Miniprotein binders against q9bqp7. Designs and how they scored, part 28

Target 1, 240 residues: q9bqp7
Amino acid sequence: VPQNWFPIFNPERSDKPNASDPSVPLKIPLQRNVIPSVTRVLQQTMTKQQVFLLERWKQRMILELGEDGFKEYTSNVFLQGKRFHEALESILSPQETLKERDENLLKSGYIESVQHILKDVSGVRALESAVQHETLNYIGLLDCVAEYQGKLCVIDWKTSEKPKPFIQSTFDNPLQVVAYMGAMNHDTNYSFQVQCGLIVVAYKDGSPAHPHFMDAELCSQYWTKWLLRLEEYTEKKKNQ
Key: E = the ipSAE of ESMFold2; O = the ipSAE of OpenDDE; V2 = 0.75 times the mean of E and O plus 0.25 times the DockQ between their complexes.

## First folded at step 23 (miniprotein)

Design vd4 (at its last look DockQ between E and O 0.56; V2 from the best seeds 0.54)
Fold by ESMFold2, look of step 23:
Structure vd4 (fold): chain B 240 residues (1-240), chain A 100 residues (1-100)
Amino acid sequence: as target 1 above (240 residues)
Amino acid sequence: SKTEVEVYIWFEGDSPEELFKAIERLVKKAEELAKKLGATVKVVWWIEVENGYTEVFIYIEVKGVPEEELKKLAKRLAEEAKKLAEELGLKVEIEVYTKS
């Protein structure tokens, strides 16, 4: 139970889309300052169990691949994940045509994996856009805000070869999504708000991606957990 | 009296090779300083891909000697991280916490 509870939704904003939606998705630049990002809060409030599981996984990978093999594996995940997000931004952007896109960027098992999800995505309102919660004092960079099956969502795209823990792992992904939602709903750069979240896990081999939809009730439950993590971070900061 | 210090370091860059060099050199420095001091050190690191940029997250926990020596060790690690970032063309962020 957080001591400084704050609502995820902004009662001063309509829960309906604006009548005149912009034709170009928002891309507000991220500006780094003294207030923490969502990822910094989550990284500095990891449980000892999360740290243990990540270290155990890393050691098993090193045992299987060798140190150099593990570095190569990690570098490939790093580069492929980055290119996946770049490709999705290009695909979802109305300012570009297919002719202008890098065809190598679009050729990926991960992109193939999400095709069936993209058919259900429309009304893109923001892409790779910064959010700031002015009252709770945190920032973030969300992947996408768009309608999924008619519901406006903050959408987070993830890559996976198989179930493995990462810092952007599924354990904290719902907290990231709701933190972005809360920030966006209280950010003066945005005139609309969102009540739902979506986490999409794409697979390297092109297998159909798994969507994890988060309705308003589930988002509220994770929002409470996010507030606890933010509170823990704030208490930890007193010893800086 | 606090007996544990935590150092969080983030390197940001587009080159996995330079990011891994930063990890390797910082881990070695942390182990060398801890051994010289007789401190216990634990280093855990992850690479993270965020939309728009990528980075390495390094967690260093030191304990087992007086708090003043742990804080000096953490300060030296922070200085080393800044030097590595300049040498390797990386951005760096550092946070240090004391806990007991």
Scores: ipSAE 0.632, ipTM 0.856, lowest interface PAE 1.3, mean pLDDT 82
Fold by OpenDDE base, look of step 23:
Structure vd4 (fold): chain B 240 residues (1-240), chain A 100 residues (1-100)
Amino acid sequence: as target 1 above (240 residues)
Amino acid sequence: SKTEVEVYIWFEGDSPEELFKAIERLVKKAEELAKKLGATVKVVWWIEVENGYTEVFIYIEVKGVPEEELKKLAKRLAEEAKKLAEELGLKVEIEVYTKS
């Protein structure tokens, strides 16, 4: 049980989206400060098992591709991921704010992969927007807040070359999503609350993306795990 | 001794090529230092595109020698990371932890 329990949901915020569809998604810039990011907290609190699995994966890839081939592969994965997020931001942004869409950004297997998910996405409230939890002292940059199948979600977009059909295969991504939810729900820059999360795993080959929907109950379960990771991080920092 | 030292390094920069150079040189340095001391080293790294900037995260675990030697190794790795960041025009953050 976390020693410093804090709710993921804010009882003072109405679950009812204020009826005005925000004409423009929020895009709050991330302020760099001494406050740790969600990603940093997760990175520094990885289990030995997680580290072992990542190292084993890396070694297998180096054996298969060689060292230079693995560097090139990693570079390509990075570039493809960046372009995918840029393309999604462009797609989900209002048409009036769309700078000249680089049509080349839209021509990817990852974009093809998520088309069936995008059909169920509407009511975009935020894109690439910073969240801060003032009480728990962490920050993050969330990809998207939108309605998925009529439910307001924090949406996190991931790229993968391998199928991830189960949420358990997404490692700490569920923790990242609920961390963003909890921060947003208590960030004064946001007037609304989210109760659901969505992890979308897009595939390079254009095969249908896997949506991992997280209801309020599942979010609450992962929130407890997030709080434990945050406490571990805080304790680790005291011993530095 | 079951003592382990963990080194966390973040490089930030606009050039993927410079970031990869930093990784390569740091990994090589870690392996060289570990070999010299008879220590075991594990290096895990990845590139993250999150947060509107290009970041490299590097985790280095060292073990198999006395704690004082592990701490010296970690310090040398941190110094090397700072030097690389300066040379390559990168931002760098470094954290070192000892687990007993």
Scores: ipSAE 0.442, ipTM 0.776, lowest interface PAE 1.3, mean pLDDT 88
ESMFold2 (binder alone), look of step 23: mean pLDDT 84; pTM 0.827

Design vd5 (at its last look DockQ between E and O 0.45; V2 from the best seeds 0.00; counts 0 for: pae E 2.3 > 1.5)
Fold by OpenDDE base, look of step 23:
Structure vd5 (fold): chain B 240 residues (1-240), chain A 100 residues (1-100)
Amino acid sequence: as target 1 above (240 residues)
Amino acid sequence: SKTEVEVYIWFEGDSPEELFKAIERLVKKAEELAKKLGATVKVIWFIEVYDGEVEVFIYIEVKGVPEEELKKLAKRLAEEAKKLAEELGLKVEIEVYTKS
């Protein structure tokens, strides 16, 4: 049980979108300060098992591709991921704010992969927007807040070359999503609350993306795990 | 000794090419230092985009030698990371932790 328990949901915020929802998604800039990011907390609190699995994966990839081949592979994965997020931001942005869509950004297997998910996405509230949890003292940059199948979600987009049909296969992504939810629900820059999360795993070959929907109960379970990671981080920092 | 030292390094910059050079040189340095000391080393790294900037996260775990030698190795890695950042025009953050 976390020593410093804090709720993921804010009872003072209504779940009902106020009718005056701005037609334009929020894009709050990230302020770099001494406050740790969600990603920083997760990076510094990886378990020995997680580290072992990642190292084993790396060694296997180097054995298969060679050192130069692995470097090239990683570079390509990074570049494709970046382009995918840029393309999604462009797709989900209102037409009036659309910078000249580089049509080349839209021609990817990852974009093809998520088409069936995008059909169920509406009511975009935020894109690439910063969140801050003032009490728990962490920040993050979330990909998207939108309605998925009529439920307001924090949506996190991921790229993968391998199928990830189970949420357990998404590593710390569920923790990242609930961390963003908890921050947003208590960030004064946002007037609304989210109760659900969505992790979308897009595939390079254009095969249908896997949506991992997180209801309020599942979010609460992962929130407890997030709080434990945050406490571990805080304790680690005291021993630095 | 069951002592482990963890080194966390973050590089930030606009050039993926320079970031990859930093990773390559730092990994090589870690392996060389570990080999010289007879230590076991693990190196994991990730590249991410954060706030429009490219960030590289590097985790280095060293073990298998006395704590004082591990701390010395970690210090040398930190110095190398700072040098690389200066040479390549990168931002750098470094954190070192000892687990006993």
Scores: ipSAE 0.512, ipTM 0.812, lowest interface PAE 1.1, mean pLDDT 88
Fold by ESMFold2, look of step 23:
Order: sequence, then C-alpha cells, then structure tokens
Structure vd5 (fold): chain B 240 residues (1-240), chain A 100 residues (1-100)
Amino acid sequence: as target 1 above (240 residues)
Amino acid sequence: SKTEVEVYIWFEGDSPEELFKAIERLVKKAEELAKKLGATVKVIWFIEVYDGEVEVFIYIEVKGVPEEELKKLAKRLAEEAKKLAEELGLKVEIEVYTKS
C-alpha cells in the first residue's frame, strides 16, 4: 500500500464539458528538468530478478553471436525500433504528405504487423507528447493517445522479435502506460483525460501484433503498483 | 562493509559505434579502479528503446571497502563518463546513490 496515495483520474475533468478537440494531435515538447522521467524511475527500481534475467539473456546472445555480432544485432534492433516509432508518428499525423514520407521507413515488418490494429485506431489526440505530473513530480513522453475500438487510450508501441529472445521484458510496460495516463490527466497542457490503456506488441516478421487492452479497473490496479515504484525511487533519492 | 554505492549513467547519441565505445571504456575503467581498491564491482548495461528514443543505460554497483573510498571511486567514474561523452559527442546523465 503506497504511503502517499494519489488518484489516477482527475474528477475535475470527468465532470467538465468537453469544450473542443483540436484537429491536429498535440505534441508537447519535453523539457528536461530535475524531476525524473517514468523510464528513469522504472530503470532505477528494477527487481533483482528482472536484472538477472536480462543479464542472462545478454550473455546467451553474446555466446551465440559473438561480441561483435551482438553489437551489430543490438544496433539493428534499436535502429529499427526508432524507425518504427517514426513511421507510426508519420502514419498517424495529418501533417505528413506522401511526397515528404520516407518510403523505406514504411517497409518494416513491424509496420506490417500493426496494420490490423491501426484499422481500429481513430481520433488521434496526441503523438510523441510530453506529460508532467506536477504534484507527484515526474515526467514522460507518451507515444500516442487515440481511440481504440471507440475507447480513448494511451497507446504504447513495443517491438518484439518472435523467433529470437527479447532484448528486454515487457513486465513494466503496464506501469509505464498508467504513469503516462496519470500524468496526462493532471497536466494543464491537456484539456481531456484518458481512462484506458493499450499496449501493442509488434513483430519483426510481420506477424499480427498482439493488443493488450487495459480498462479503467486494470489501470487503477497498475497505478497502485506505479505509486509504489515512485515511492521506492523517492526514498533512493534521499540517499543521494 | 555493508555500504554500497550505485552509479547510474545514461548515454544518448545517434551513433551506435560511439555508444558501444563509451560502454567498453567505462566498464574497463570501473573494473580497473575496483581492482586497485580491492572493491567488489558489478557492472550491468543495456541498450534500450523507450518512447521512441534509444539510450545506453549503465549501472555500476561498488562495495566491499569503506564508504569514503567508494565515494571517491564513484566520483572518478562520473568524471570518466563526462569525459567520454565529450570525446565521443554523446549526451550524458549521471546519478550517484549511497545504499546502506
């Protein structure tokens, strides 16, 4: 049970009339501050088991590929991940034109993998947008806020290679989603709020992506776990 | 000693080659400094993609010698990380914690 509980939803926004929605998705710039990001909190509060499993995976990959092979593999994976997110932002943005698009950016198996998910996504309200929880003192950069099958979600896009081990686990991804949701719901840059989350796991070979929908109840359960991780981080900071 | 010092280092850049050079040089430096002091060192690093950005995350834990020596070692590692970032054209962030 967190020592300092705070609600994930903002009652002021749940009771307010929806004044208007902009036609262009929000893209709030990230401002680097002394306050931690969601990713920094999660990285610094990893369990010993999480660290052990990731290290074992890394050593197994190095044994299989050699050190130089592992570096090449890892470099390709993160470059493909970066291009995947760039492609999704381009596809979902009304500001992009066919003339300005990088044709090679759209040739990824990951993009093929998410096509069936994208058919169910509409009403994009934010892309690659910063969020700040001023009360709890953390920031983040969310991937997307859009409707999925009629439900407004914070959407997080993940890449995975089905035939090979993952570089990292998705264990903490639900915490990331709810942390962004809580921050957005209490960020003055946003006039709306979100009660649902979606995690989409895309595959390099183009296999259909797996959507993991998180309703409000599930989000509230993960929110409690996020608050515990933030408390752990805050206690660690006292020893700095 | 029951005291541990944790050093968290993040490098960000557009060159995977320079990012891996930073990892290799910093890991080597950490092991060298720990050996000279008789300290136990644990170095863990990952290359990660979060929110469309790519970072190299390095975690260094040192223990087994008096706290003041651990803090000096951590300071030297932070200085090395800053030097590497400047030499290799990388952005760097560093945090140091004492854990008892």
Scores: ipSAE 0.500, ipTM 0.815, lowest interface PAE 2.3, mean pLDDT 82
ESMFold2 (binder alone), look of step 23: mean pLDDT 84; pTM 0.834

## First folded at step 24 (miniprotein)

Design ve1 (at its last look DockQ between E and O 0.60; V2 from the best seeds 0.00; counts 0 for: pae E 2.4 > 1.5)
Fold by ESMFold2, look of step 24:
Structure ve1 (fold): chain B 240 residues (1-240), chain A 100 residues (1-100)
Amino acid sequence: as target 1 above (240 residues)
Amino acid sequence: SETEVEVYIWFEGDSPEELFKAIERLVKKAKELAKKLGATVKVIWFIEVYNGETEVFIYIEVKGVPEEELKKLAKRLAEMAKKLAEELGLKVEIEVYVKS
């Protein structure tokens, strides 16, 4: 049970923008200050089991590929992830936003993988936008806020080799999403809030991506776990 | 209880080759220093791509020797991480924690 409990939702906010909201998605610049980011909190509060699983995975990959093969594989996977996120930002930007499009960015299995998800996405409100929780003192940079099947969501895009997960960071994805959600809902840069989350796992071979929808109740459950991680981080920092 | 020292290092840059070079050299040095002291060491890392930036997170845990020796090892790793960042054109952030 966290000592620093704070509600994830703001009852004084609408889940829909009012008439004063811009039609162009928000892109608040990330300000790296003394307060921690969501990723720093999660990285510094990994459990012993998460560390064990990561080391076991690396051992298995190195046995299969060799050390140089593992390095090359890992480098290529993350370079392709970088391209995937760049392509998604380009695709989700409205036509009124001028940006050159590289056809090579749009040609990937990961983009094919998410096509059926993108058809259900509309009303993009934010892309690659910073969020800050002033009370709980953390920041983040969310991927996307848009409607999915009519529900406004914080959307997080992940890449994975089908069918197996690539790295253990997928275990903390729900905490990352709800941390961004809570921060956004209490950030004066935003005039609206979100109550739902969506994690989309895209596959290199173009196989249909797996959407993992999080309704408000599920988000509240993960929010409690996030608060515990933030509390653990805060206590760790007192020992610095 | 046994004292542990944790070193957290983040490198940021767009060159996977230079990022892997930083990882390999730092991991190698951490293992060398720990072996010389008779300390137990664990290292993990991963790479994240975020808004056009590539970041490497490295976690190093050392234990099994007196705290002052662990602090000296952590200081040497931090100085090496800063030197690597300058040599390889990377940005770096470092945090060190002492745990009992």
Scores: ipSAE 0.444, ipTM 0.777, lowest interface PAE 2.4, mean pLDDT 81
Fold by OpenDDE base, look of step 24:
Structure ve1 (fold): chain B 240 residues (1-240), chain A 100 residues (1-100)
Amino acid sequence: as target 1 above (240 residues)
Amino acid sequence: SETEVEVYIWFEGDSPEELFKAIERLVKKAKELAKKLGATVKVIWFIEVYNGETEVFIYIEVKGVPEEELKKLAKRLAEMAKKLAEELGLKVEIEVYVKS
């Protein structure tokens, strides 16, 4: 149990955004400061098991592809991921920002992969927007806040070449999502609350993306794990 | 418990190519130094886009030798990371932790 328990949900906020659908999604810039990012917290609190698995994976990939091949692979994965996020931001942005849509960005297997998910996405409230948890003192940049199948979610988009049919296969992504949720729910820049998370794993070959929906209960479970990681980070920083 | 040193390195820059060079050189150096000392080394790295910028995270874990040698190794890696950042026009953050 976390020593410094804090709720993921803000009882002072209504579950329904009171405001009419904002014509424009929020895009609050991330200010880099002394406040740790969600990603920084997660990076510095990886378990030995996670480290082991990641190293083993890397070694296997290098064995298979060679060092140069692995570099190229990683570069391509990164570039594709970046382009995918850019394309999604473009797709999910209001039409007025569409004038600069590079049509080439839309021609990817990843975009094809998420088409069935995008059909269920509406009411985009935020895109590439910074969140800050004032009390727990962490920040993050969330990909998207939107309604998925009528439920307001923090949506995190991921690319993969391999199927990730289980949420457990997404490593710390569930923690990232709930961290963003908790921050947003307690960030004064946001007037609404999220109760659900969604991790979408897009595939390069255009095969249907896997949506990993996180209901309020599952979010609460991962929130507890997030708080433990945050405490571990805090203790680690004291010993620096 | 066996003493271990953890080195965290973040590189930030606009050029993926330069970032990859930094990773490659640093990983190579970590392995070489560890081998020379008879230490065990683990190296993990990630490349992500964060806040519109490309960030590389590198985690280096070293163990299997005396703490003082581990600290020296970590220092050398940190110095190298700084040098690489300067050479390649990257931003760099470095954190070192000693766990006993």
Scores: ipSAE 0.657, ipTM 0.877, lowest interface PAE 0.8, mean pLDDT 90
ESMFold2 (binder alone), look of step 24: mean pLDDT 84; pTM 0.838

Design ve2 (at its last look DockQ between E and O 0.59; V2 from the best seeds 0.58)
Fold by ESMFold2, look of step 24:
Structure ve2 (fold): chain B 240 residues (1-240), chain A 100 residues (1-100)
Amino acid sequence: as target 1 above (240 residues)
Amino acid sequence: SKTEVEVYIWFEGDSPEELFKALERLVKKAEELAKKLGATVKVIWFIEVYNGETEVFIYIEVKGVPEEELKKLAKRLAEEAKKLAEELGLKVEIEVYTKS
C-alpha cells in the first residue's frame, strides 16, 4: 500500500471527448525537463528477481548464439519493434497515409499479426504522444489512445518472435500502461480521460496477435503497483 | 553493514554500431575493475526506445568489498562512460546509488 496514494482518474475531467477536438489524432511533443520518465522509474526500481531473470536469460542467449550472434539478435528485435511502431502510426494517422508510407514495413509479419486487432480499433485520439502527470511529476510517451471494442484505451504495442524471448524495456508492460493512463488523465494538454488499457503482442511470423485488455478495475490494481514503484524511485533519489 | 553500488548508464544515438561498441567496452571495463578489486559484479543491459530515440540501458551492480572501493569503482565507470560517449558521438546519462 503506497504511503501517498493518488487516484488514476481525474474527477474534474469528463470521461468523453469534447466536441471541439480535432479529427486528427493528438501528438503532443515531448518536452525536455528534469522529471523522470516512466521508463526511467521502472528501470531504476527493478527487483533483485527481475535482475536475476534478465541475467540468466542473457547468459542462455549468449551460450546459444555467441556474443556477436546475440548482439545481432538484440539489434534486430529493437529495430523491428521501432519499425512496427512507425508503421502503426502511419496506418492509424490519416494525414501520414496520404503523404508517405514505407511499403516494406506495412508488409511485415508484425503488421499482419495485428490485423484482426485493428478491425476492433477506432476513434483514434492520440498517437506517439507525450503525457505528463502534473502532480506526481513523471512523463511518458504513449503509443496510442483509441477505442478497442468500444472502450477508450491507452494501447501499447509490443513485438515478439515466436518462440524466442525478446529484450524489452523492464518487462513491466501493465505498469507502463497505467502510468501513461494516470499521466494523460492529469495532463492539461488532454481534454478527455481514459479508463482502460490494452497491451497487444504482435508476432514476427504473422500469427494472430494476443490482446490483453485491462478494464478499470484491473488498471486500478496495477496503478497501486505503479505508485509503489514511483515511491521507491523517489526514495532512491533522496540518496543523491 | 554490507554496501552495494548500483550504476545506471544510458547511451543515446543514431548509430546501432556505435551504441553496441559503447556497451561492449563499458561492460568489459566493469568486469575488469571488479576483478581487480575482488568485487562481485552483475551486469545487465537492453536496448529500448526512450524519448523517440534508440538507447542502450546498462545496469551494473557491485558488492563484496568496502564502500570506499565500491564508490571508486562507480566513479571510474562513470568517467569511462563519459569518455566513450565523447569518442563515439553519443549522448550519455549516468545515475549512481549507494545501497546499504
Scores: ipSAE 0.592, ipTM 0.860, lowest interface PAE 1.4, mean pLDDT 81
Fold by OpenDDE base, look of step 24:
Structure ve2 (fold): chain B 240 residues (1-240), chain A 100 residues (1-100)
Amino acid sequence: as target 1 above (240 residues)
Amino acid sequence: SKTEVEVYIWFEGDSPEELFKALERLVKKAEELAKKLGATVKVIWFIEVYNGETEVFIYIEVKGVPEEELKKLAKRLAEEAKKLAEELGLKVEIEVYTKS
């Protein structure tokens, strides 16, 4: 049990955005300061088991692709990931629809992969927007806040070359999502709260993306795990 | 010795190519230094894109040699990371932890 328990949901906020669909999604810039990001917290609190699994994965990939092949693979994954996020922001942003969409950005297997998810996405409230949890003292940049199948979610977009059919296969992504949710729900820059999370795993080959929906209960479970990671991080920093 | 040193390195920059170059060089340096010392090294990295900026996170775990040698290795890795960042025009953050 976390020593410093804090709720993921804010009882003082309404579950529904009171305002009409904002014509423009929120895009609050991330201010880099001494406050740790969600990503930094997660990175510095990886378990020995996680480290072991990642190293084992890397070694297998190097064995399969060779060193140069693995480098190329890593470079490509990165470039594709970046382009995918840029394309999604362009797709989901009403304002960017007027700019000449680089048609080349839209012609990716990843974009094809998420098309069926995008059909169920509406009411975009935020895109690439910073969140800050003032009490728990962490920040993050969330990919998207939108309605998925009529439920307001923090949506996190991920690229993968391998199927990730289970939420457990998404590593710390569930923790990242709930961390963003908890921060947003207590960030004064946001007038609404989210109760659900969504991790979308897009695939390079254009195969249908896997949506990992996180209901309020599952979010609460991962929130407890997030709080433990945050405490571990805080303790680690005191000992530095 | 159960002592291990953890080195966390973050590279940030606008050029994915330069970031990747930094990653490759640092990984290679870590492996070379570890081999020279007879240390065991694990190197994990993540590449993340935030707000159009790219961050490369590198975790280096070193163990299997005396603590003082591990600390020296960590220092060298940190120096290498700084050098790479300067050379490639990247931002760099470095944290070192010793676990006993």
Scores: ipSAE 0.560, ipTM 0.830, lowest interface PAE 1.0, mean pLDDT 88
ESMFold2 (binder alone), look of step 24: mean pLDDT 85; pTM 0.843

Design ve3 (at its last look DockQ between E and O 0.50; V2 from the best seeds 0.00; counts 0 for: pae O 2.7 > 1.5)
Fold by ESMFold2, look of step 24:
Structure ve3 (fold): chain B 240 residues (1-240), chain A 100 residues (1-100)
Amino acid sequence: as target 1 above (240 residues)
Amino acid sequence: SKTEVEVYIWFEGDSPEELFKAIERLVKKAEELAKKLGATVKVIWFIMVYNGETEVFIYIEVKGVPEEELKKLAKRLAEEAKKLAEELGLKVEIEVYTKS
């Protein structure tokens, strides 16, 4: 239903990085800009139902844990998520350097959870890298671009606590992935494109992570939904 | 003609304690300002993790007063958010929308 269609894939670009590409993963720095980020678009276009469900979850957690318990729970989720992303960047970097990192960070349940996924990940092309859609004018910061089982993917890492799940923006995770994909495919800092996505849900107790693979057709379907959200944001922006 | 204002505030930082302080102080300030101006206020906040970074997202909706008073309240909330960010060592982003 978008009024203005724009393709997610760029016919001017190759699907495969060439041998001239650097062996070190790209890490394009995020620059402050007047154009919106993917997360800001998604946060400002949440449906009333999504907002209601998140508020209901928050209130149940506060009722169960108390105010101080909720703060502690939330703080622990943040610290574990930060440590998880730091550990993954270290693991996936081909230029390992001596670092003052706590060895215990690499022994977390979340890292154990993703080990079987990491065996299928290779050819890391980007880590924590900025993307900008030159035509649709939005930016983002993606987690990883690498091959998963032979297919080049934008990969998004998520954490989950099985007995007391923390609600993160999982409602919109596929939209986030395709928005980053579309931006990368139309960003002059990148010489190649990606057609697949991967969302990996890691578990605190070390249970095997769940991979959610998105092929090109599924990505195109979610891209249409992303365009609708961007259109909604554009309408909202008129009232700034 | 404009009957509501929406204020979006994002705080980013490495300290969950300071992020919660920012929420508590900003919510209190919004309620105080709304009461002084005779406005009604609705505050919703969430805590999110993106790329391993912690972020607080705060939505403030204000209505029940003339448009010029809505703009004044939004300006004061934006000023308070910037002050809190400086005091607590946080990054802040602010967007304001008017609505019919």
Scores: ipSAE 0.669, ipTM 0.875, lowest interface PAE 1.3, mean pLDDT 84
Fold by OpenDDE base, look of step 24:
Structure ve3 (fold): chain B 240 residues (1-240), chain A 100 residues (1-100)
Amino acid sequence: as target 1 above (240 residues)
Amino acid sequence: SKTEVEVYIWFEGDSPEELFKAIERLVKKAEELAKKLGATVKVIWFIMVYNGETEVFIYIEVKGVPEEELKKLAKRLAEEAKKLAEELGLKVEIEVYTKS
């Protein structure tokens, strides 16, 4: 149990955004400051097992592709991921911003993969927007806040070459999502709160993306794990 | 000694090529320093997109020698990372932790 328990949901905020659908999604810029990011917290609190698995994976990939091949692979994965996020931001942005849509960005297997998910996405509230948890003192940049199948979610888009049919296969992604949720729910820049998370795993080959929906209960469970990671990070920082 | 030092390095830049150069040089430096000291080193790195920018995360774990030597090694790695960042035009963040 976390020593410094804090709720993921803000009881002072209504579950329903009171405001009419904002015509424009929020895009709050991330300010680089001394406040740790969600990703930094997660990275610095990886378990020895996680670290071991990542290294094992890397070594395997290097054996399969060679060193140069692995570099190329990594570069391509990165580029594809970036382009995918850019394309999604473009797709989910209001039409007025569409004039600059690079049609080439939309021609990817990843975009094809998520089409069936995008059909269920509406009411986009935020895109590539910074969140800060004022009390727990962490920041993050969330991909998307939107309604998925009528439920307001923090949506995190991931690219994969391999199927990830289980939420457990997404590693710390559930923690990232709930961290963003908790931050947003306690960030004064946002007038609404989220109760659900969604991890979408898009596939390069255009096969249907896997949506990993996180209801309020599951979010609460991962929130507890997030708080433990944050405490571990905080304690680690005191010993720096 | 059960003491280990953890070095966290983040490189940020627009050029994947420069990022990879930074990784390679830093990994090599870590291995060389560890070998010289008779330390065990573990290096893990991955490239990620964060905040729309290309970021390399490098984790270096060093153990197997006295704490003071581990700290010296960590310091040298941090200095190398800074040097690489300057040379390659990268942003760099470095954190060093000692764990007993």
Scores: ipSAE 0.194, ipTM 0.628, lowest interface PAE 2.7, mean pLDDT 86
ESMFold2 (binder alone), look of step 24: mean pLDDT 85; pTM 0.846

